# VH-VL binders against Chaperone protein TorD (torD): the designs that were tried, part 5

Target 1, 216 residues: Chaperone protein TorD (torD), of Ferrimonas balearica (e1svr5)
Amino acid sequence: MDEQEIREEVALAERRATLYWWFASMLCRELDSDQLNTLCSESGRVLLDALAEEPSLAPGCQKLRRALAGVQVLATPQLELAADYATAFLGDHLGSAPPYASVYVEPGGMMFQHPHQQMVQWLQQWQLAVSFDGNEPADHFAIMLDLMGNLVLKGVDSPEAQSAQSALLAEMLPPMRRWVTQCQRQPGFYAALAELLLAFVSLDQTLIEGEFSLAQ

## First folded at step 25 (VH-VL)

Design u3 (from t1 with heavy chain T30D)
Fold by ESMFold2, fold request of step 27:
Structure u3 (fold): chain C 216 residues (1-216), chain A 119 residues (1-119), chain B 112 residues (1-112)
Amino acid sequence: as target 1 above (216 residues)
Amino acid sequence: QVQLVQSGAEVKKPGSSVKVSCKASGYTFDDYDIHWVRQAPGQGLEWMGIISPYSGRKYYNQRFKGRVTITADESTSTAYMELSSLRSEDTAVYYCARDYGRGPHFDYWGQGTLVTVSS
Amino acid sequence: DIVMTQTPLSLSVTPGQPASISCRSSQSLLYRDGKTYLHWYLQKPGQSPQLLIYKVSNRFSGVPDRFSGSGSGTDFTLKISRVEAEDVGVYYCMQATHYPFTFGQGTKLEIK
């Protein structure tokens, strides 16, 4: 691989990791005022415009923009987003969609099941710290996205990290599809964010599978 | 209207197998788990196992030691329970039940299928 | 396996009077998420079981408010504030915190 190909591979990995970490930061807890201000600023518009250039991401970007516009006209936009987060993700009732993989793929839908244990093992293997509360299940989608960002960067020069990306996506996408569908029962900012996230992760899986198929 | 309709009563000889069907309607089949529970005549309830149709994942009560097989067919919205190496103490009513998830509890039950093991 | 012990095993109640059924588990039913997966079912004569109460105290849709559940850890109670004729049948507690899921022996409720 020549010098320019290496620089392009590193640049692509950095962009992918940045997006995984951005989604993780948007999902790990309700947005604070600084995050909301940044998202509503010129830099937020540039980011969403760039994402929308990809046709599979454009619908999610449009919905997210509409949800932001709707929140910005309210008296306390940040508090309304915190309420949207609570309605969408917190609780154990039919209208909520807790963002943990175990809920959507394990029989009975209980937390702390096999996806959690798998994530604990992966976080130990890659020597990564968890940035949530100590009682949080490790299979929270934000934690899985954070791990994916790390694996993307390490994958530039580690075949093990490249293979781990595929393994993590295989664990993350089936429960995420079900989670995103259930998020739509509570329309709003976080439902739009979840839809955009699924489109992004699905696109990234397709690109990784294309790389695998090309190598065959 | 959520319904779970089970196949009809069966009379079986010891050592044979039985396969009970549970056809679901009134909801999206893959969105809920299916359990199997049996009740011997005049006795209480015994949980046999669970399948998640979405993931295909299953768990069984170890008391059956591999004699029970639970499957699901999304295209027909039907779950199945097969019990092999039948014994007289397997005579029971077999129920399928739907599970909401997020803390397993059985919100809808089939009508039950009597399986009699004799002769 | 978690043993679920119900008391009493049979209960004869004058219409309009309260009834109380106890359920005790051999181990705590508190799960690491802070929730307790203890459920109550009623099996009326000749019928399939039906859900009454889930996760200790939540009434299932359509269940009259005369039914209530309480308890924690290993000790749980189902109460009927005023027993009606349609309440006859066998009541079962079930735990779903630990595999395999297990039921109590049942409590048969009859009208005097």
Scores: ipSAE 0.380, ipTM 0.755, lowest interface PAE 3.3, mean pLDDT 89
Fold by ESMFold2, fold request of step 27:
Formats: structure tokens, sequence, C-alpha cells
Structure u3 (fold): chain C 216 residues (1-216), chain A 119 residues (1-119), chain B 112 residues (1-112)
């Protein structure tokens, strides 16, 4: 491989990891005022415009932009987003969509079972500490996205980390599809964010599958 | 409108197997888990196992020691329970039940299938 | 396996009078997520079981408000404030905190 091809591979991995970590930061808890201001700024508009160039991401970007515009005209935008977060993700009713893989794939929706245990094993294997409040089950989608970002960067220098990306996607995408569907029952900023996230992860899966098929 | 309709009563010989079906209607089959519970004549209820049709994950009551197999076919919205190496003690009414979600509790039950094991 | 013990095993109640059924588990039913997966079912004569109360105290849709559930840890109670003829049948508690899920022995309720 020439130097340009190596540099392009590293640049792509850095862009992928940056997006995984951006989504993780947007999802791990309600946005604070600094995050909201950044997202509503010129740099946030440029980011959403760039993502929308990809046809599969454009619908989610449009919905997110509309939700942001609606929040910006309110008296207390951050408080409204906190309410949206609580309505979308908190509660013990079928109208909420808790952002944990167990809810959507573990029998009975029981927490702290296989999806959590698998994530604990992976976080230990890759020697990663994630900066979340300490009592969260490890199968929170934000934690899974953070791990994925780390595996993307490590995959540049590690064939093991490269193959682990496919394993993590296999655990993450099936519950995420159900999660995103249920998020749409509660329209708002976080439902739009979830839709965009699924489109991004799905697109990234097709790119990874293309790389593996070339090796055959 | 949620309905779970089970296959009809069966009479089986000891040592054989039985496969009970549970056809679901009125909801999206993959969205809910299916449990199997049996009730011997004049006795209480005994949980046999659970399947999540979407993920294919399942758990069995180890009391049955691998004699029970639970499967689901999304294309026909049907769950199945197969019990092998039948004994006279397996004579019971077998129920399927839907998990309401967000913690296992059974909101809808099938009508029950009597399985009689006699020599 | 978690043993679920119901008392009494049989009740004979004059219509309009209260009834109370106890369910005790051999271990705490409090799960790591802070929830307690203890449920109550009624099996009317000749019918499949039906859900009454889920997660200790939540009435299932269509269940009359004369039914109430309470308890924590290992001790749980189902109460019927005024028994009616339609309440006859066998009442079961069930735990779903620990695999395998287990039921109590049942409490048969009859009208005097």
Amino acid sequence: as target 1 above (216 residues)
Amino acid sequence: QVQLVQSGAEVKKPGSSVKVSCKASGYTFDDYDIHWVRQAPGQGLEWMGIISPYSGRKYYNQRFKGRVTITADESTSTAYMELSSLRSEDTAVYYCARDYGRGPHFDYWGQGTLVTVSS
Amino acid sequence: DIVMTQTPLSLSVTPGQPASISCRSSQSLLYRDGKTYLHWYLQKPGQSPQLLIYKVSNRFSGVPDRFSGSGSGTDFTLKISRVEAEDVGVYYCMQATHYPFTFGQGTKLEIK
C-alpha cells in the first residue's frame, strides 16, 4: 500500500470514530446548554449539512434540524430537551424506549443478563474505561457506541480490533432497530437523533462488509 | 384482539415426543416473548421456558433436563414446544402465554392443550 | 429454585366480605434494577389463568379496583376488599426475578 492509501485509511477511521463518539455523547445523557449551543451554531449546521450529503442520512438530518429549530424558539430550550429525554427514554411503560440492548433482545427484557455481560467482557478485553455514571448497565447504546469508536481507531493497527467491529455490530444493530422504531412513538429531538444514529450505523455496517468481502 | 390458539389434544405413548403449536394473531409476533407453562391434573402451574422470537434467545427450566425444545417461526406467527421422552408424569394441560413486556408477566394465554401419556 | 409459599391454600368467603392471600418467597424478589417481579394470576373454573396484578401492586387492565397487591422482599399480599361471586377460582402468585420462574401452590377461593 502507498503512503496516500494508508493516510486515507487512517483518515476514514478517524472520521468514523469521531461520529461514533459524537453520537455516544449526544445519547449518554440529556444535552447540556453548551452541547445544545454548539449543535445550533454554524459548526452544527455544517456538520448536519455534510451528513445529509449521504442519501441514507438525509431524512434523519432533516428531522433533527426541524426539532432543533422548534427548540430554539422556546423560553427554556435545555429544559425542553431534558423533558424530551425523559419522555423518550425513561419510564416503565411501552411508550418509552429505554436505550439498552437488553430491553429489545433479552428474554423478558431483563437487565444485567447476556447483552450486559457480553459488554462487560468486551470492555475488560479491550481495557477500556468509559466515562458514564457507574450504575448504568454496560449495554446502554451510548456505551456500545463508545466501544465501537475505540475499536474503529484500534482497527487501524490491530486486525483483532478490526474483526471485533463486526462482532459488536452484530450485538448492537438488532436491538437498535427495535429501539429506534419504538423511539418514533414519542416524536421529538431524541427520536430524530435515534433515527439518524441507526442510519449511520447501518451505513457503516455496509462499508465494513465491503472491506471483508474484498479479503475473500 | 390478541389471540393465542393452540393445537388440539393429544394422546401419546411413553417414550415418544409431542409438539404443541401456539399460533399468535392480533399483534406483531416478533415484538413479544412466548412462555410455556403446564398444569398436571389437579395440580398447580409449572413454568417450562421462554423464547424471544426476534433474537432467538431462549431459557428452559432445567427440571426438564433437555427434554423440552421451544422454537418460533416468525413467517407463520407460531411458537412450538416439543417435549421428548414422555412419561406418565408429563400428562398435563400445556399453555403458551405472551409476555406483556418490560419484565416477564403473562398478559394473554392460549386455551391450553391436553397431552395424555398412557401405555 | 425459588420456593413460593401461599397461605391459605383454601378460602371460603361470604359475599361482600374481604379476603387476603399471602405469598412468601424463599429469597428476596428485588432485582438488581430496583424492580420486584412478583405477579398474581386468577384461574377461574374451566379457564386459562388470567393476569390480575403485576410487579407487586399494578392492576392489569380491566381488573376491578377491589383487588390490590402489596409487599416487598419476600412477603407479598393480595387483597380483595369485597368478594363477589365472579372472584371464585384459584389464585397463584408467581416470581419472575430468578430463573426458573416459579408459582405458588395456589389458593382456592369459594363463596360460602
Scores: ipSAE 0.498, ipTM 0.796, lowest interface PAE 2.5, mean pLDDT 90
Fold by OpenDDE, look of step 25:
Structure u3 (fold): chain C 216 residues (1-216), chain A 119 residues (1-119), chain B 112 residues (1-112)
Amino acid sequence: as target 1 above (216 residues)
Amino acid sequence: QVQLVQSGAEVKKPGSSVKVSCKASGYTFDDYDIHWVRQAPGQGLEWMGIISPYSGRKYYNQRFKGRVTITADESTSTAYMELSSLRSEDTAVYYCARDYGRGPHFDYWGQGTLVTVSS
Amino acid sequence: DIVMTQTPLSLSVTPGQPASISCRSSQSLLYRDGKTYLHWYLQKPGQSPQLLIYKVSNRFSGVPDRFSGSGSGTDFTLKISRVEAEDVGVYYCMQATHYPFTFGQGTKLEIK
């Protein structure tokens, strides 16, 4: 690879990682006022516009824009969004969508199952600490996305990290698909976010698989 | 309405295998896990295993020492339980049951399949 | 394996009178998610088991309010405020907190 190609590869990796961390930050806890303001700011608009340039992400971006518009007209948008977060992800009812991989792929729908154990191993392997509040399972989608972002950056110079990306996606996508479907039962910001996330991760998988296949 | 319909009664020789089917209807098959539970005559209930049709992942009761195989066919919305190396002690009514989700509990049961193992 | 112990194993009740069944586990059924996966089933004569109570105290759809469940940790109770003829059968507690899932021995309820 020439110097230009290397720069482009690094830039792509940084873009990918940034998006993974962006999604992770949106899902790890309720949005505070600053986060919401940032989403609704010009920078947020620019981000979504950039994402919308990708045809497979455009529908999700549009839905997210509409959802954000709906939130902004509320009297207390941050509080309402926080309530939506709680209802969608923290609720204990059939309509809730807890963001843990085990819930959707493990028999019995129990938390802290194989995906959690796998994540614990991967996090240890890659010397990453779980830094989320509370006693969260390691297979929280935000944690998985965070790990993915780190692996993307490491993957620039590590075939092992590239392989790990593929493995993580294989673990993350099946439960995420069902999770997104569950999120759709409660339309709004987080449902839209979940859809966009799935579209992004799906797109990224195709890229990873292509790059990995070329490298082998 | 949700229904689980199991295959008919079986009579088997010791050492043979039996495969019981459980056809699900009235709901999306992949959305719910399926359990298998058996009950020897005049005895209590014994959990055998669970399968997630969506992921294909399974857990078995290790007391069966690998003799149990649970499968699911999404195209026919049917779950199967195969028990090999049959013994007289395996004579029982075998039930499939649907997992309600997010905390394994069985909200719907099949009608049961009697498997008799005799020489 | 978690051992589930029911008491009594048999119960004869006069219609209209209350009934109580105890279920004890050999270890705590509190799961890491903060929930307790202890359920109650009724198997009426000649029928498949049917769900009565899930997660300690939640009545399944269609279950009369005369049925109630309670308990925590290792001690659980199923109560029937007024026993009716249709309540005859074998009651099972089941833990689904740990693999393998295990049932109590069953409690046979009869009418006097």
Scores: ipSAE 0.823, ipTM 0.908, lowest interface PAE 0.7, mean pLDDT 94
Fold by ESMFold2, fold request of step 27:
Structure u3 (fold): chain C 216 residues (1-216), chain A 119 residues (1-119), chain B 112 residues (1-112)
Amino acid sequence: as target 1 above (216 residues)
Amino acid sequence: QVQLVQSGAEVKKPGSSVKVSCKASGYTFDDYDIHWVRQAPGQGLEWMGIISPYSGRKYYNQRFKGRVTITADESTSTAYMELSSLRSEDTAVYYCARDYGRGPHFDYWGQGTLVTVSS
Amino acid sequence: DIVMTQTPLSLSVTPGQPASISCRSSQSLLYRDGKTYLHWYLQKPGQSPQLLIYKVSNRFSGVPDRFSGSGSGTDFTLKISRVEAEDVGVYYCMQATHYPFTFGQGTKLEIK
């Protein structure tokens, strides 16, 4: 690779990792006031405009903007988003869509089984710690996204990290597709975020496969 | 709305195999798991195994390991249970049952298929 | 394998009177996620089993409120506040916390 191609590869990896970590931060807990203020600021607008340049991401960006606008006119916007998070993701009923891979792919939806165990092994292999409070299953989509961001950066210099990206996407996308479908039963900010996230991860998978195919 | 319709009764000889079908309707087939449960005449219920049609993942009761095979075909919305090396004690009604999807409990059951194993 | 022990195995009740069925497991049914996967089914004469109570105490849709479930750990109870003729059949508890899933032996409820 010439120097320009190396610089472009590193820059692309940095942009990809930043987006994976941004989605992880948006999903791991309800937004606090600082995150909401940043997202509603001009810097948030610039971010969403940049994402919307990709046609497959534009519908999710538009929905997210509409949800933000609707929340900002309310008396307590952060509390409204916290309620949306709880309604969308917390609950022991089919109206909620818990953001864990096991719910959508493990027989019986049982937690702490294969999807969790695989993530524990990967986190240990790549020397990463789980950053959630309590005994969260490691197959929470936010944890999977955080791992993916790390693998994206490491993949610049590591064939193993490059292969791990594909393996993680294969584990993440099937349950995520079902998760996003169920999120739409509860329209709002987090349903829009989930839709945008799936579009982003799906686009990233296509780009990874396209680069591999061209190399073959 | 939700229905699980099973194949008809079977009479089988010892050492042979049986394959029972369970056709699902009224819901998206690969959104829910399917279990198989049997009941010998005058006896209680015995869980045989589970398949998740979307992922293809399966678990079997160890009592049947090597003899039971559970499969699913999304294109026909049908689950199957095959029991091989049949014995007389395998005479039972075989049920399929749908998993609720958020912790395993059986919200809908098929009508049952009687399998009789005798010479 | 988790052994599920029901008592009594047979129960004869005068219509309108309460009934209580005990289910004990050989190990705790509390799962790591904080939930307990203990369920109750009724098999009416000549029918497939039907769900009554899931996760200890939640009534399935359409189940009359005279049915209630309680318990924790290894000790669980199904209660019928006033038995009616339609309640006859065999009651099973089932655990789904540990593979393989296992059922109790069944409790046959009859009307005197």
Scores: ipSAE 0.551, ipTM 0.812, lowest interface PAE 2.2, mean pLDDT 90

## First folded at step 26 (VH-VL)

Design v2 (from u3 with heavy chain Y100L)
Fold by ESMFold2, fold request of step 27:
Structure v2 (fold): chain C 216 residues (1-216), chain A 119 residues (1-119), chain B 112 residues (1-112)
Amino acid sequence: as target 1 above (216 residues)
Amino acid sequence: QVQLVQSGAEVKKPGSSVKVSCKASGYTFDDYDIHWVRQAPGQGLEWMGIISPYSGRKYYNQRFKGRVTITADESTSTAYMELSSLRSEDTAVYYCARDLGRGPHFDYWGQGTLVTVSS
Amino acid sequence: DIVMTQTPLSLSVTPGQPASISCRSSQSLLYRDGKTYLHWYLQKPGQSPQLLIYKVSNRFSGVPDRFSGSGSGTDFTLKISRVEAEDVGVYYCMQATHYPFTFGQGTKLEIK
């Protein structure tokens, strides 16, 4: 490849990785005031406008903007979002949607089983600095998205990392589809975020499959 | 609302097989797991196994390994349990039960299917 | 396999009086996620079992508030504050922390 083609491939990988890591940061815990301010700032508006240019992402972007506008008129927007996070993701009742793959694909929804074990193996294989001590399941979607961002960047120079992207998407998307459906039981910011996330990951899978199809 | 309707009673000879069906309605079939539990006459409950219809993943009680096969058909919203090499002590009512998840607990049960094994 | 032992195996209770059923497991039912998967079922005469209490102390939807569950580790209790005629049947505890899942022997509750 000439130098321009390499730069374009790296730039695309960097944009993809940045989006995976952005979603991971939005999902790994409730937004703090700094994150909320950034999302409501010019840079957040530019990001959502850019995402909305893609037709499959536009509905999720619109829902996210509506949810943001709704909380910004409240007395304590960050506290309202923290309550929404707890309602949507925390707890062990059927109305919550815990963001762990095991809940949606492991029999009985039992944690620390095969989806967790697969993630531990991948994180070790790719030598990532995340520790999995004790009671933290590795199959949290934020951790899976963080791994995906790393694989996207490594894939520029590694055929193994390219293949790993497809493998991770195959493990992540089935439980994520079910998770996103359950998130819609609690409409609001995090339900909109989950919908946008699924649309993004699904689009990325389609693009990766298109590259393999053209190569065959 | 949620219903689990099982196939009818069966009388079987020792050494044969039985396949019990469990038709689900009133919910999205592959959102919940299905368990099989049996109860011999005058006895308690014995868990046989679980299937997750969405993933196809399953676990069996090792007491039945080799004799029990649990399957699910998403297109018909039906789970099946097949028990082979039947013995007289397999005479029992066989239940399917829906799993709420988040630590398996059985919120809805089928009506039960009596399987009688006798010469 | 985890052995679940219920005590007593039968109860005869005057209506309006309390009842208590004990369930003991051969090993701790505390799971790695910090939760305890111990459940209680009632099988009324001629019926399929029905869920009463899940994860030790959570009443299932539609279960009267006279039913309560408690316990931890290996020792668990189901209490009925005021027994009514509709409470007749066999009560089972079940553990789902360890495969294979196992039930207690059952406790038959009768009105006398």
Scores: ipSAE 0.384, ipTM 0.752, lowest interface PAE 3.4, mean pLDDT 89
Fold by OpenDDE, fold request of step 27:
Structure v2 (fold): chain C 216 residues (1-216), chain A 119 residues (1-119), chain B 112 residues (1-112)
Amino acid sequence: as target 1 above (216 residues)
Amino acid sequence: QVQLVQSGAEVKKPGSSVKVSCKASGYTFDDYDIHWVRQAPGQGLEWMGIISPYSGRKYYNQRFKGRVTITADESTSTAYMELSSLRSEDTAVYYCARDLGRGPHFDYWGQGTLVTVSS
Amino acid sequence: DIVMTQTPLSLSVTPGQPASISCRSSQSLLYRDGKTYLHWYLQKPGQSPQLLIYKVSNRFSGVPDRFSGSGSGTDFTLKISRVEAEDVGVYYCMQATHYPFTFGQGTKLEIK
């Protein structure tokens, strides 16, 4: 592989990782005013425009744009989004969508199950456990996405990290699909965000599978 | 309307196996876990196991020492429970039940299937 | 396994009078998520069990308000404020906090 090819590969990895971390930052906690302002700024617009260039992401981007437009006309946008976050992700009702993989793939639908244990092991293996707050399950989608971003960067020159990406996606996508469906029960910004996330991760899976197959 | 309809009564000899079916209708089969619970004559309830049709993952009560096999067929919306190496003590009414989720609690039950084990 | 102990095992109640059933677990039913997965079922004569109370104190849909649940940790109670003829059957507590899930022995409620 020549120097140009290496640069392109690194650039692609950085782009992918940045998106994973962007989604993670949106899901790990409620948005503050600065985050919301950034989303609605020129920088936010440019990001969504770039994503929308991908046909499979275009519908999700449009939906997210509409959701953001709806939020901006509110008297207290940040507070309203915070309430939406709480209702969707922290609530304990039939319409809530707790963002933990265990809830959607493990029998019984309880937290702190196999996906949590798996994530604890992976975080330790990749020396990222110190960044994890043990007060909540390790299979929170934000944590899984954060790990993915790190693995993407490491995967530039590590076959092990590439394999780990595939394994993580296999654990993340099935529960995420059901989670997104649950999120759609509460229309708004976070439902739109979740849909775009699923589209992105699904797209990324096809890329990873192709690269992984070539590496074997 | 949600319904769980189980297969008919069975009479089995010791050492044989029995497979009970539970056909679900009135809802999306993959959206809910299915439990199996049995009740010996005049006795209480005993939890046997659980299956997630969506993921295919299962948990069993280890008291059965591997004699229980739970499966699910999405194409027919049917769950199955097979119990092998039958003993007289396995004589009971067997129930399937739907899990409403987020901490297993059963909102719908099958009508029950009597399995009699006798020589 | 978690042992669930119900008391009493049987009771006869005059219609209109209250009833109370106790359920004790051999260890705490508080889960890591802060919830307690203790449920109550009623099995009427010749029928399948039916859900009454979930997560200690929540009445299931269609359950009359004369039924109530309470408790925490290892001690739980089901109360019926005024027993009716349709309340006859066997009541079971069930813990779903730890595998394997386990039931109490059952409490048979009869009408005097």
Scores: ipSAE 0.869, ipTM 0.929, lowest interface PAE 0.6, mean pLDDT 95
Fold by ESMFold2, fold request of step 27:
Structure v2 (fold): chain C 216 residues (1-216), chain A 119 residues (1-119), chain B 112 residues (1-112)
Amino acid sequence: as target 1 above (216 residues)
Amino acid sequence: QVQLVQSGAEVKKPGSSVKVSCKASGYTFDDYDIHWVRQAPGQGLEWMGIISPYSGRKYYNQRFKGRVTITADESTSTAYMELSSLRSEDTAVYYCARDLGRGPHFDYWGQGTLVTVSS
Amino acid sequence: DIVMTQTPLSLSVTPGQPASISCRSSQSLLYRDGKTYLHWYLQKPGQSPQLLIYKVSNRFSGVPDRFSGSGSGTDFTLKISRVEAEDVGVYYCMQATHYPFTFGQGTKLEIK
């Protein structure tokens, strides 16, 4: 493999993994004050500008910026965002959108069934089960995104990890599409984040499919 | 507005099979799961299985030992239940029911299909 | 399979008087997510069943507030504070915590 090709492959994997982990961190719990301040700072602006260079991500980036500006004028921005997280993701009424794959693809929306069991198996296979307590459903989208980031990085020198990316995307995207649609019933920061996330994961799937097709 | 319309009554011989249809309207078919429940004459309700049309995933009550097959056709918004190796105790009204979500509970039911098994 | 036992199997109630139906499961209906998937249905004469109460105590849309549900674990109750003529039919409890889902035997309510 040419030295330039290896450098480009590693750099791309690092950027992809960083984005998957960034989305996982934004989704796994409500933002704290430090995370909100960072996102509203120059470094957050630079990140969103970079993401918006890709046309399919630009609409989501714009919605996120508007949502951030909207909460910054409130008396307690972090607390308002925490309330928005609870309204959007916590609860069992039809108006909430719990961020678990099983809600959207498992019959009856029952937790701890096939989507959870598949994730447990993958986390064990890749030796990444340390960050959840076993009583919590493993099919939380933040956990799936965290796994994806690890697979992206491992895929640089593991054909098995590279193939696993496609398998995880196939399990993650169908429930995520339904989840994002339901998120839009509660407009705000987290609905915008979910829209941007889906656009990013969908773009990444397209790039992976193109790479495999060219290799044939 | 939500409506589930089932196929008509059937009379069957022991050992044969029956396929009951459930045509859905008034909602996006793939958005909700479909269950099948039967009721023998003068008896209570018995759950038979579930299909999620969006994912294609399904579960069956193992009491039927593989005799039941549940399918869904998104293009016609129709779910089907086929019961094979019919016995006289399979005489019942068969219902389809829509799963409201967030833990299975059934908000809309079909009108029922009487299947009579006699020789 | 989870056995659901209803009592009484039949009751006759003077209009305007209360009614109470018990449902007991052979094991706890508390699921791993902390929720209890116990539901109540009414089947009026000649009709398909209709949902009354879901997840123990939540009234389904359009169900009059004279219906209430309560209970936990293995022991559940449906109450009708004042029975009306349109309440006649067979009441079923159902558990959806464990596959296969199972129903109680039914409780026939009639007006005397």
Scores: ipSAE 0.423, ipTM 0.773, lowest interface PAE 3.1, mean pLDDT 89
Fold by ESMFold2, fold request of step 27:
Structure v2 (fold): chain C 216 residues (1-216), chain A 119 residues (1-119), chain B 112 residues (1-112)
Amino acid sequence: as target 1 above (216 residues)
Amino acid sequence: QVQLVQSGAEVKKPGSSVKVSCKASGYTFDDYDIHWVRQAPGQGLEWMGIISPYSGRKYYNQRFKGRVTITADESTSTAYMELSSLRSEDTAVYYCARDLGRGPHFDYWGQGTLVTVSS
Amino acid sequence: DIVMTQTPLSLSVTPGQPASISCRSSQSLLYRDGKTYLHWYLQKPGQSPQLLIYKVSNRFSGVPDRFSGSGSGTDFTLKISRVEAEDVGVYYCMQATHYPFTFGQGTKLEIK
């Protein structure tokens, strides 16, 4: 690769990592007022416009914008989003969709088993500490997305980190597909966010798989 | 609505194998896990193992692990349990059961399949 | 393996009277997620088992209010406030906190 291609590779990795971390921040807890204001600002509009340039992401971007606009006309938008988060993710009924991989792929939905243990091993291997609640099961999708962002940046200079991206996506996407399907039972901002997230991660996986396959 | 329909009764000789099927209907097969539980005549219940059809992950009761194989075929919405090296003690009714979801509790059970092992 | 011990193994109850079944585990059934995976099933004569109570105290859909579950750690109880004729069968407790999942030996409920 010439010098310009190397700079483009680094820039792509930085944009990918930024998006993974953005989704992680949107998902790890209910949006605070700063995040909501930023998302409603010009910078949020520019972000969603850029994402929507990819045809597979455009439907999710449109739904997210519609959901955001719907919340903003209510008396207390932040409180409405907090209620949406709780209804979507924090209930223990079949209408809620807890954002943990184990719920969707571990036999019986048992926490702290393989999906969690695999994440603990990866976090230790890459010498990363989770930045929100270390007592949470490590297979929370926000933690998996945060790890992915780190692996994306490390992958610029590390074939091991590049390979780890594929391994993490293989663990994350199957449970995420089921999670997103269940999120649609509670339409709203977080259901739209989950749909956009799945479309983004799926697109990223196809790009990684194409690059890996061509290298063989 | 939700139904689990099992294959018919079988009579087997010691040392042979049996494969019991469990056909699911009334729900999306890969959304729920399937367990196998057996009950010897006049006896209590014994858990044999679990499969998650979507992920393919499985756990077996180690009492049976060397002899039991649990599989699932998403295209036919059917789970299978195969028990090999049959012994007379394996004479039992074999049930498949679905997880309720969000924890290992069994909300729907098949009708049971009697497997008789005798010479 | 976790041993689940039920008492009594058999009980005979006059219709309309209460019944109580105890289940004791050889180890705590509290899982590290803070939940306790102790369940109760009823097997009516000639039928497959059916779920009554899950996670100690939650009644399954369609189960009458006369059934209640309680307990923690290693000691659990199923109560029937007013036994009816359709309650006849064998009651099993089951733990799903530790692999392999294990059942109690059963409690046969009869009407007298």
Scores: ipSAE 0.381, ipTM 0.753, lowest interface PAE 3.5, mean pLDDT 89

